VH-VL binders against Non-structural maintenance of chromosomes element 1 (nse1). Designs and how they scored, part 34

Target 1, 232 residues: Non-structural maintenance of chromosomes element 1 (nse1), of Schizosaccharomyces pombe (q53ek2)
Amino acid sequence: MEKERQDGLSDKHKFILQYIMCRTAGVDNEQVRELVQEQYGETATVEDVINELNNSLHNFDFKIKRVQDQLDGRLTLHFQNLSGDPVSQMATPYPPVQIELMRKIIEWIMKCDDYQYSLTTLQIQKLSRKEMGLAPSVIESHLHTFERDGWLRQREGIWTFTNHALAELDAYLHNEYESNLYECNACREIVIAGYVCDCGYCLHVYCCKHLAHVNCINCNTPWANATVIGRW
Short names: E, the ipSAE of ESMFold2; O, the ipSAE of OpenDDE; V2, 0.75 times the mean of E and O plus 0.25 times the DockQ between their complexes.

## First folded at step 13 (VH-VL; framework fv_ciduvectamig_arm2)

Design a06 (from a01 with heavy chain Q103Y; at its last look DockQ between E and O 0.29; V2 from the best seeds 0.00; counts 0 for: pae E 4.7 > 2)
Fold by ESMFold2, look of step 13:
Structure a06 (fold): chain C 232 residues (1-232), chain A 126 residues (1-126), chain B 110 residues (1-110)
Amino acid sequence: as target 1 above (232 residues)
Amino acid sequence: QVQLQQSGPRLVRPSQTLSLTCAISGDSVSDDSVAWSWIRQSPSRGLEWLGRTYYRSKWYDDYAVSVKSRITVNPDTSRNQFTLQLNSVTPEDTALYYCARDYGIAAAFLYYFDYWGQGTLVTVSS
Amino acid sequence: QSALTQPASVSGSPGQSITISCTGTSSDVGGYNFVSWYQQHPDKAPKVLLYEVSNRPSGVSSRFSGSKSGNTASLTISGLQAEDQADYHCSSYTTSDTYVFGGGTKLTVL
């Protein structure tokens, strides 16, 4: 008796989709796996359910993307709108000055020296004063908001992108910062925590560890001698 | 539901180029979570992976060492298809050719082929 | 010559369990967990049964299970049925960024 609605999805598929959509900062793959197993049985896989959802979502310019953490390999699921400007969509609840600040922080991270792909609070404050005329206390407030909302993360005052931000900004970073990007040769995702060999072969921290290779596959140089990307 | 529909000639002369097409429905050739492969099957060699194409902000290709000097796999985003071109064929290239969707590039490392075309038997003979 | 070694044929009676082996090297089956298994009925395309050694896609019977030890992966089919009569292929991703396949195993259900 149950008729499929306009997207061709069952009620269980729609429940999984809603669960993911409501968690805009991303959801742990293992939490979704448990939910899938509760709805479909213990042998059901997240991969199959997500593939079926994405086949339906394709017609509406939406996608669920699995994102692998660059350090520990933990998987999260992120609902994405593939149409339009991702920075504007990401920052829709923010006033224009915060949107402009986010665009500048993205630029500063992508163009920072020494493969750091991160900025200190002081660097952000100085650049914001110079390029936007913003006071340090205003910057502290905006950074707190970006951290709370899951766009930036920091350790001891060193700021960079979250996995959520990387997923949302993927197309934007490729379009606007192609010459500043490193991509992992194993999985082809953007690297902000990893290694690049002198020959140009590049891996995430996790991908290098997971493949368990001591030397670069391309030139046989030890990974211990490679240039480190990011501060991790 | 993802479906792959193959087309192309069934007879090719030696030294010519073998060209096959795989039309995709229910997914996009530019889907950045998968790759698109060609695999062939013969009685003497069994299944043999030939190569793939995939999109990750730009197009990438990987080819089997045995054929990489002769093979090209091309996407066609306007028709939602991908093609195999195998140059300078010999009778040893006679096989049943399959296209397949492939996870061999995803960050989760799920290296397998979940959807296959119907197969195209190609004979290379004078 | 296939890169992975499978027995050419295996047989069993309905209700039995059978196992098909797939032996490779440390550069494929032994070094990674990227083994997959495919069922192929006559005149049909292969259909994936297992990936990453033991994971079943949605819709694949729990009668199919997989394991590996060292350089050898195994597909086990429990409770054999007539419909299981088919060719079975193993595959692995390699440290050379290629896929390799076994030569195939013809399963006959007596």
Scores: ipSAE 0.257, ipTM 0.688, lowest interface PAE 4.7, mean pLDDT 86
Fold by OpenDDE, look of step 13:
Formats: C-alpha cells, sequence, structure tokens
Structure a06 (fold): chain C 232 residues (1-232), chain A 126 residues (1-126), chain B 110 residues (1-110)
C-alpha cells in the first residue's frame, strides 16, 4: 500500500490503515488514537483519519467499522470487506467445510432458545454431528480455529460472537436473522449481551449501565425484572 | 476538521415548506458513530432541537414532538449532506436554523453537539 | 418538552467567578449525566464548553467547570474575562431520546 500514491491517501494514512488491517481481530481504538497522534500530532483525531480512510476504501468495498463492546464499552476498529457474502468472505480463508460449520454455528447462536445467543461445546458437537457428521475432535479443532482467528470466543465452554464477528456479520445477521435479533434502543446495534424489558425495550449491558436508570425508561419497569440477553 | 455549510431559502410563505440543506465536510453523513441534527433558535423559544438522522446499519430518524408531524430530516449520501423539511410553516417557525453534529464519548450515546453550521435565518411571512 | 430554567442574565467583574444554573426534571438533567453547556457570541453559532456535566472538550479553557446536583446543573466561570461576555445555554439529553435546552443566560462582564 505504501507504493501506491494514486489513491489520494497519504503515507501516514496508509500506515494507519495497514496497522488496522494487520489486526484481523480488531484493534483497540486507543491504540489507533496513539498512532494517529504520533503520526499527525495531538490535534489529530481517530475519527478524521478513519473517515478519510473510509472515503477511499468505499471505492473498493471496504470499510473500517468501530465497534463498542457490549459489556464494557471498549471501542475497537475493524477492517471489513463489504463485497459478496460476508460469511464466505471472511478475512481468514477457510475450507468449505469450515465455512459451512461457521454458517451453522451462526444460525444456532441466532436461533438459540431463551435469548442466550450462545452455545456450549457439547451443543455444538451434538448439532454438528447430527447435521454435518463431524467428529467431536474435528469440531473442537475448528472451534479453536475460529477462536484463534477472532470469530468466536468461549468462556467455560460457552461460545458466542466476538466484536469482530459482530462487525463482519452485521449485515448478514440483519438480512438472515432479523426476526431473531434484538437491537439496542440506545445505540441501535445488535444485542447479544444485554437486557430486554417486557415492553420490548432493549439495551446492551454497557448501555444500560450508562443510562444510569434503575427502571426501564420506556415503561418504568425495574431492570431487575428484565430478561437477560446472552450469557456473560 | 468537520465543517457544516448550510444553504436554503431565507423567506418562506405561510403554509409552505421550509427546506434547508447542510453540507458536511470532514465527516460522512453515514458515520455510524455520530448523528446529524437540526436545531433552531428564536427569541421567544430559545434553542430548540427539531430532529436528527443517523446511520446504524440502517437509517434512523428522531424528531421532537413539537414538530414531529411536519418535519423530515433526510440524509443524502451521494452529496454527503442532510436536509430539513418543515411543512405547513407559520410565523412561529421563524427562527435561526442550525445544523449540527451529535456526538458522544461512547458510541452508544450521542448527547451533545460538537460542530454547528453557520445558521440560516428563515422568516415566515406573507 | 419544556425548556430548562436558566437565569436570564448574570454579571460579574473581571477576575470574579460566576455561576449559571440550569434546572430541569428527572427526565432530563436529573435523569442522565448528559448535560452540556454552550457559549454563544453575537452572530455566532453555539460552541460547546462542557459535556457530561463537567467534561471539557479540547481547546476549552479550564476556567469553565460544571457540576450537577439533583435536577440542577451549574456552569462556573472563574477568572472572568471580557471575552466571556456571551450567551450561555445548557442542554440535556432526555429519557425520550430527545434534547432540551435552557432559555439561555446573558453574561455581562462589567
Amino acid sequence: as target 1 above (232 residues)
Amino acid sequence: QVQLQQSGPRLVRPSQTLSLTCAISGDSVSDDSVAWSWIRQSPSRGLEWLGRTYYRSKWYDDYAVSVKSRITVNPDTSRNQFTLQLNSVTPEDTALYYCARDYGIAAAFLYYFDYWGQGTLVTVSS
Amino acid sequence: QSALTQPASVSGSPGQSITISCTGTSSDVGGYNFVSWYQQHPDKAPKVLLYEVSNRPSGVSSRFSGSKSGNTASLTISGLQAEDQADYHCSSYTTSDTYVFGGGTKLTVL
């Protein structure tokens, strides 16, 4: 990218872009801020640089997307490919069987009962065996690959999407699973960790915390009585 | 730096539609971390938020209750601008109109205006 | 939604400290810590001074500070200077995902 000056981007912008692109699982906004300030001085903002990058990237069907962690609000930047099937165009190339498995895992997570938006290793193994005939050891290997590559995370054998996955799959999830997803009333992003009130009002864990309300702002029902979305 | 440049007619007849445009530079109208608002100012009513448009995987609009039935805020991605339409205007709609960017430290919340247009005085008169 | 309540005018001498209050309800000032203050000079657009009650954007003087108690937010300007003569507006995000502004306060530096 440094060799091509025809795209109108400065070498510094290209450097920042490369920095973000090289981190396939996403990069912390603060790290990018430091880099931007190092390159352009203290008056430069991440927003300005990202906007300029995105203006250029748009022509190539790429985008840098900012994602806020649903639990702690941490901001990360993600390089996205907007062309074609998001699942098929994952940043990391996978064999067809792994792509299919990922697609199924996405489906299983999105259609999971009780607003869990997560699966246990055993559940994935059972479903994968049933639908794909995959051995548990193979499934485990693929899960580790997905985890390594920043698509899935696991805690105590419970699997769900990473922020990177949410960023990359955003359009896909809206298109394929609109009836199965919740959006945060505050930030309008998909909720896999949050609360939904009986009235339908939905917030991320982080968003709920920052609203500083004990009760639902829509119907005044205590959040303590709300349904928990996700396992976290 | 973000700059907002307003344009539109400064005189509107009663019952007609007030239309203004705000051109954005230094940012994108489809930036998923900000929103784009219209605010007006008059001696009688002070500053008044009218509405906003913003993009989060899809376009959203929020409007003030006072003008909800008459207002439309539309983005134009091709020109990187957004517009205000206020229908059925009356002399009470005479004001200095501002476009502004909504911002916040956290992407989840936009709760202050960090950049403003230069303002457009719109007079509603027969 | 009704405007937030501000004093119509305040005055002070150079070097003094003045405070402008902004009173709302539990649905706005008292509901969130999303109070912002704006300075507006004649024939200029408002400029943000404070956000989230007390945070200063880059370039804003440390002479400007903010606080909130209950449904009342306050802007304090210390070391008053002639250039501080302006209108000051408070704003709050509301529980209805809207904004409400105060009536504005005219600050005169004597």
Scores: ipSAE 0.347, ipTM 0.779, lowest interface PAE 1.8, mean pLDDT 90
ESMFold2 (binder alone), look of step 13: mean pLDDT 91; pTM 0.935

## First folded at step 14 (VH-VL)

Design b01 (from s02 with heavy chain S57R A106D; framework fv_ciduvectamig_arm2; at its last look DockQ between E and O 0.40; V2 from the best seeds 0.00; counts 0 for: pae E 3.5 > 2)
Fold by ESMFold2, look of step 14:
Structure b01 (fold): chain C 232 residues (1-232), chain A 126 residues (1-126), chain B 110 residues (1-110)
Amino acid sequence: as target 1 above (232 residues)
Amino acid sequence: QVQLQQSGPRLVRPSQTLSLTCAISGDSVSDDSVAWSWIRQSPSRGLEWLGRTYYRRKWYDDYAVSVKSRITVNPDTSRNQFTLQLNSVTPEDTALYYCARDQGIDAAFLYYFDYWGQGTLVTVSS
Amino acid sequence: QSALTQPASVSGSPGQSITISCTGTSSDVGGYNFVSWYQQHPDKAPKVLLYEVSNRPSGVSSRFSGSKSGNTASLTISGLQAEDQADYHCSSYTTSSTYVFGGGTKLTVL
């Protein structure tokens, strides 16, 4: 075991930080755990290393955020810049029209009917034509780049945010769409896959399963009767 | 590596307010992956969880039903500490008080205490 | 009047195995896998031995193991040693987002 310097970060800490920073779409917590054990020994904890990195990073308005998948609970680590406009940061390599499209897609997802927090390719094409005058082939090209770059994901033509996008947009979504978002009562994170009870108590799919709640703890209504959030 | 150092009075009179402080080193009170709890211990009741505070974009607290009307747990980010305030104490509040860090493997769940303070025995008597 | 029931005391001889039970309800031990166990020597703070029923934190001896069946969790200490003489506490997270503890078990090593 190598001791860390009293007033700074070791070379091994900097290596771990670089590993996470270079993986902008996020990195599996277990991959980082394996790397920590390789660098520091089998008994080293990833939690302590990340905590020490964050103590240093906080002074520069950066952090490493641990994100829990809303369906299966898998943890990923994401390097974040806590300052600036997150949409512009996400879309820095894109031309202005594509940045505007991303802002519109965020708005359309957050303001979806029926708690869907997702859009079909057809919905995006129709809204883009109506509000931006963009042809369907242009939209398909832009969606492909958003998917490739890890901002949106799709399943059977249904598009929504990745965990990376949720982490990066967290402050933006809370600030701009507070009245449109649901927050998990267990973990306090935004819900785009979960359940909301008639009383307003809300849980991610994973949180509901892991807590083994049969009924809402706030009003005792069965979760089987709750409104489903998202399409999953 | 994380260390919790407690301070506060050992003797409190009935009807007064019990106030204890827990100073944190090696972690931040605003660490958004953990929570900060107060737990007490007496021979008649064993260990008893009292309440916690934690930061998730804003501050939250949870309190045990038995003390909910009398308890406050406050963070202090500038001094990296958190405090217990228990109002209107009676001799039944005589106990050994601990602060502890709540830890979970999943970010959503806080379900065991991995670091504990040294304990402060508080006697409530007239 | 603790929320979780533990035996008040147990005893065993060096080298033997002992088991300490912790019984709750479907709203805590039975409903979740959020059971943890703590060892406490005289005049010391508790130290976590197990979490999530059976997981050991780094630095805890493999002689400590845990299990759960229904509303009852169990801590097993194998290869009993004199230094294992201590109080043992179980804890569970609850459906009301709180924690409950057992009354504690005093282990005597004969």
Scores: ipSAE 0.435, ipTM 0.753, lowest interface PAE 3.3, mean pLDDT 86
Fold by OpenDDE, look of step 14:
Structure b01 (fold): chain C 232 residues (1-232), chain A 126 residues (1-126), chain B 110 residues (1-110)
Amino acid sequence: as target 1 above (232 residues)
Amino acid sequence: QVQLQQSGPRLVRPSQTLSLTCAISGDSVSDDSVAWSWIRQSPSRGLEWLGRTYYRRKWYDDYAVSVKSRITVNPDTSRNQFTLQLNSVTPEDTALYYCARDQGIDAAFLYYFDYWGQGTLVTVSS
Amino acid sequence: QSALTQPASVSGSPGQSITISCTGTSSDVGGYNFVSWYQQHPDKAPKVLLYEVSNRPSGVSSRFSGSKSGNTASLTISGLQAEDQADYHCSSYTTSSTYVFGGGTKLTVL
């Protein structure tokens, strides 16, 4: 007998929750909006439903988090595990070596030089060989797995976090790499794609575009003179 | 549906502290997609934003320059509410005070007040 | 922080179109597209009509539209109805991470 979740949520809320949970890479906000409207009508908002869900999920150390793409501003919803080590608690079971590799990749991304918050395949291979003794082919296989599972994305051999990874690793990154991360002064989220002005003011690419694309809001220095965060 | 219910004294003496509470239902004070603001309205000054509190892994506060030295906006997660404290009040602080939810500090960058409390008229008088 | 400038009052007849202006500076209206408009009936809290200059929340009539040029935002109400008689307030996010409101406009439907 499957014990009915005693979370006090309506069937509709449960349905929406399930919908989000089943999409491990995240779900588009608009899709959820449509679903909410379908379930509750046009007067219902995603925010209301998500808040109610989060109220219930809080007791279990889960959260639905909305993430904005740092480049194009696309909104996605993510089911987030707030308990413990997110790498160790990944829903997808990884062998210990893969877990360790992921942990290392996270570290390498966060500590990479020149605010790139990204790694090339070659860099990963080199580091993995050095630190873990992994063969390039094995690394490639694991990277593919991480990409498939929505943790990492690559463009032209450059690897960085997905929005899902950012959502899932948010607390972890803040706790473990506080000195290595930038926070957007506008939305207060981690910046892996953006700008940092000489004055210290930092914005996501999207936030910069949306708020003030010409000059720094803080010191009025042109963003053209700012340091670029990330490879994009 | 989000509802904001205000409470607090309606009469405050000069030099004392104005204190109001806004109880939240249908949302969490620690929701990381919204902010919680205090706004007041008077015939002489119209609507005036006073300050806000919001949670993004940690608590943040922003205050209007006009009241920055006297204002505190505090969240209460245990009761799912947030409060306004305005110190050293003068008759100029007489106004209708509103709490509101701010949709500005989230991924959507809406930057507007979508839900309002019922308002509390606070009179500063000896 | 200086309030945004709105006309004190505007009037129109039923069916007409009226426009309310909201003028700020490069630090607010001109700086961002974060202008919002609110309708306030007597003894009621303000209700949002528009956000981000021209976006309508759910439930807001299509008769309400917004635009911005330079440091001036505008609210247009088409097909004026008696129920539109209210005070209208503009607001803008500022470069100082604060909000500024206009002085408010009283709309009378004749």
Scores: ipSAE 0.436, ipTM 0.795, lowest interface PAE 1.2, mean pLDDT 90
ESMFold2 (binder alone), look of step 14: mean pLDDT 91; pTM 0.937
ESMFold2, look of step 15: ipSAE 0.372; ipTM 0.719
ESMFold2 (binder alone), look of step 15: mean pLDDT 91; pTM 0.938
OpenDDE, look of step 15: ipSAE 0.392; ipTM 0.783

Design b02 (from s02 with heavy chain S33D, light chain E52K; framework fv_ciduvectamig_arm2; at its last look DockQ between E and O 0.28; V2 from the best seeds 0.00; counts 0 for: pae E 4.3 > 2)
Fold by OpenDDE, look of step 14:
Structure b02 (fold): chain C 232 residues (1-232), chain A 126 residues (1-126), chain B 110 residues (1-110)
Amino acid sequence: as target 1 above (232 residues)
Amino acid sequence: QVQLQQSGPRLVRPSQTLSLTCAISGDSVSDDDVAWSWIRQSPSRGLEWLGRTYYRSKWYDDYAVSVKSRITVNPDTSRNQFTLQLNSVTPEDTALYYCARDQGIAAAFLYYFDYWGQGTLVTVSS
Amino acid sequence: QSALTQPASVSGSPGQSITISCTGTSSDVGGYNFVSWYQQHPDKAPKVLLYKVSNRPSGVSSRFSGSKSGNTASLTISGLQAEDQADYHCSSYTTSSTYVFGGGTKLTVL
C-alpha cells in the first residue's frame, strides 16, 4: 500500500514541482511562469507557487531555489537537496573517482589565483594528473560528463560553475571555502562573475549593471578600476 | 496569500525593551526572494523604516542608522516568524509599528513593501 | 537618514489630476530607480501603488502613475476620485541598503 504521502500539495502544485524536478540543470523562470499561469490563471505568481512548494519541501530538506545568472540576470529555478554534502550526494550517478575529481575541481576553481574562479582544460589536466594520476583522456571524458550533467560549463576551454552548480553547491561552498568566496553586496549570492572594489564592495556583473554601473556605491570609485572577478 | 500577524505588548516603560513578533503565513521567513522588515509610524516622523532580516544562504540584517545601536530583528524559522527588539526605549519610540514583507532582493530589483501587518501601537510611558 | 521631502498636503477636485512630489538625494531617489509609493487610508496599513518609480502592482488602477527626474520622484493621480482621499507616502531604497520614507502627503478630494 503505497502510503499516499499526503504532502498537502495540490495536483497542480505537484505537477509544477515535477516539471522543475525533471529539469536537472534548472528551468527558466519564464517557463515556470507560463506553466503557473496555465494551471492557475493570470493572477497566480511563480513566487506564490514556489513558496508553497518550498513550505512543503522544507520538511524533506528540499528546496526550489531561484538563481539569477550573474552576467545577464536570467532567472532559473533549481530543485535542491539540502541534506548532507552535495558532492557526496553525487555518489549515486558518479563513481568515486569522478566524485573526487569534482571535489578537486571545485577546490581548484575556488582557490584559483586572481579571482578567476575558472580553470582551463590544461590546468585541470595538469592538476588532475599530478594529484590523481588521471590521464588527459579520462579527465576530458569526465569533464564532458560534468558539462553534460550541468555542473560545469566551458567556453573556449575555460571551465567554471553553472548556475545549477552554484545553486547545489551554495552551502558547500560557504562551508568549505568561506575565505575564498565573494558575496554580492546587493543580492548576497556568491560572485564568480563580477567586480570587487578596492574598498571591498562586490557586485555581480548583472547587479553592477543595474544598480551602479559607473562607480562603486560604497566609495564612488569607478568600476573600471575594480578588480574583475571571473573570466567572462 | 501572504499574511502577517503582529503580536506583542502595547505598553513599554522607558529604558525597557520593546518586543514585537510578526507571524508569517503563506510564505517562509527563510524565503530567499524576500526580506522581512519592521516599519513604524508616528505623527511627528511619519513612516520610518527600522530594519530587516533575510536569508541568503545565511542570515543578514540591515538596520536604520537611527536605531542601529538598539535594534535587533531576528528570524524564527521554527515558528515562521520574525521579531523586533528595540532596547532602551524612550517616549520618542512611541509609534504604530508594522511588520512588512520587503521585496528588496537585488535579483528581482524590487525594493518595496507588498504585504503589511495590521500594526501595533506601542506606547512608551512610564 | 533624513526623510524624503513631500508636500504636507495637496487637494483636488474629482476628475482632476494631481501630482505629489518626493524629493531626496543622490543616495536615495537620485541614486536608484527604487522609488515606491504607498496609499494609506485612515486606520489602515499602507498599500503599495507603485514600485520602481512607475510600475503598478496587480490591482492598482492605471490612474496612478509615477515618474522621476533627478532627485525628485512624482506620483500622479489622474481622474481624481473621492476614494483617493488618503495619505500618500514615498519610499526609496538607499545606497546604504536601507529604506527611507517621505514625510507623507495628505490628499483631500474636494
Scores: ipSAE 0.382, ipTM 0.781, lowest interface PAE 1.8, mean pLDDT 91
Fold by ESMFold2, look of step 14:
Structure b02 (fold): chain C 232 residues (1-232), chain A 126 residues (1-126), chain B 110 residues (1-110)
Amino acid sequence: as target 1 above (232 residues)
Amino acid sequence: QVQLQQSGPRLVRPSQTLSLTCAISGDSVSDDDVAWSWIRQSPSRGLEWLGRTYYRSKWYDDYAVSVKSRITVNPDTSRNQFTLQLNSVTPEDTALYYCARDQGIAAAFLYYFDYWGQGTLVTVSS
Amino acid sequence: QSALTQPASVSGSPGQSITISCTGTSSDVGGYNFVSWYQQHPDKAPKVLLYKVSNRPSGVSSRFSGSKSGNTASLTISGLQAEDQADYHCSSYTTSSTYVFGGGTKLTVL
């Protein structure tokens, strides 16, 4: 019947939810773990709190998605609206030409050669001029905006999706680019950094290391001989 | 608030198909962070995982080797439930059958069963 | 029979600590940290006590703890109470993308 701390417990869940919602590009799991321990005690787990939140969010078409970095396994938590078009949500603040460029960059990354799932600045500039008539200086400005807003990341001029973008684009990529898409056989998430065996079995870099498989479980060929996916 | 409610016949004749249903409340069968498993229990074998179905942009399944040739686990999104079909049953399939929510495909690699149905004792006899 | 080996029974007196072992192989308990433990009272479904070797879900007493060394996982129940009398099952995920269970341990509280 009467529970003296019932409002305090629901307030703690709301506090955790607000913390995650306010960090739209995702929040580090370890930061949420520390917050959970502060609110619930040292033995509380983030997995339990997130599961309880998601059970409550089910009725509203929302969820907190756990995203594991494909290289180092770092977990981030992302608040998602499960209704609506993901590309439109990404592109809402952008003018029409920049929305069209975003759609084209997604296409060019998904269809690039040699399993790279990444493009150089020069490749983007060349394709943008050819297909959209855009000058290199315009492209540099737009790429800066996409990087600032957390949709693309680059290393030494090599551009690819962020974990935030992959989480938001998941349905779009499956719908539009199924034939260009690799999925991890361990976790079923899209692979842009990983390995694919000649037999088709595919793992993220971290999943391969974490599962302690030296050889492909499907055909027993060493992972050292597999095709590398992505540039990392 | 997640609850799993089982239903289905308790007596099945040898060579027939065993069919059980698990209705889900407080979650969706298409929840892409979880899987939906069937597990059975007998005094001689203990607990035995049979198989699962799950949604990740499309439907996947995994089955135990011991039953792979005879088992199907089917989701039903319109009724928010999933079913077990086990073909060509024998008396060795007599067991207490459970459905369970399976955390095994979550990105965090959790691999445990957090919610269980009430259990259905199925007897296979002539 | 079962893929994981547990003792068939264990007993203890109120207030004691007891440990239940679960031994597997490098393809399950030894290779991964994906061991879970379940408590099952008579005529009830199993209830998860621990996951990922030592993580405790909300609502599970801190008297339950877990550890792993090599191919053997352990469940420890401290401060044994009458309501702890139940069957205890261990489980692990495998490198073949399946689950395996132990044969179960009946805990009797004297």
Scores: ipSAE 0.356, ipTM 0.738, lowest interface PAE 4.3, mean pLDDT 86
ESMFold2 (binder alone), look of step 14: mean pLDDT 92; pTM 0.942

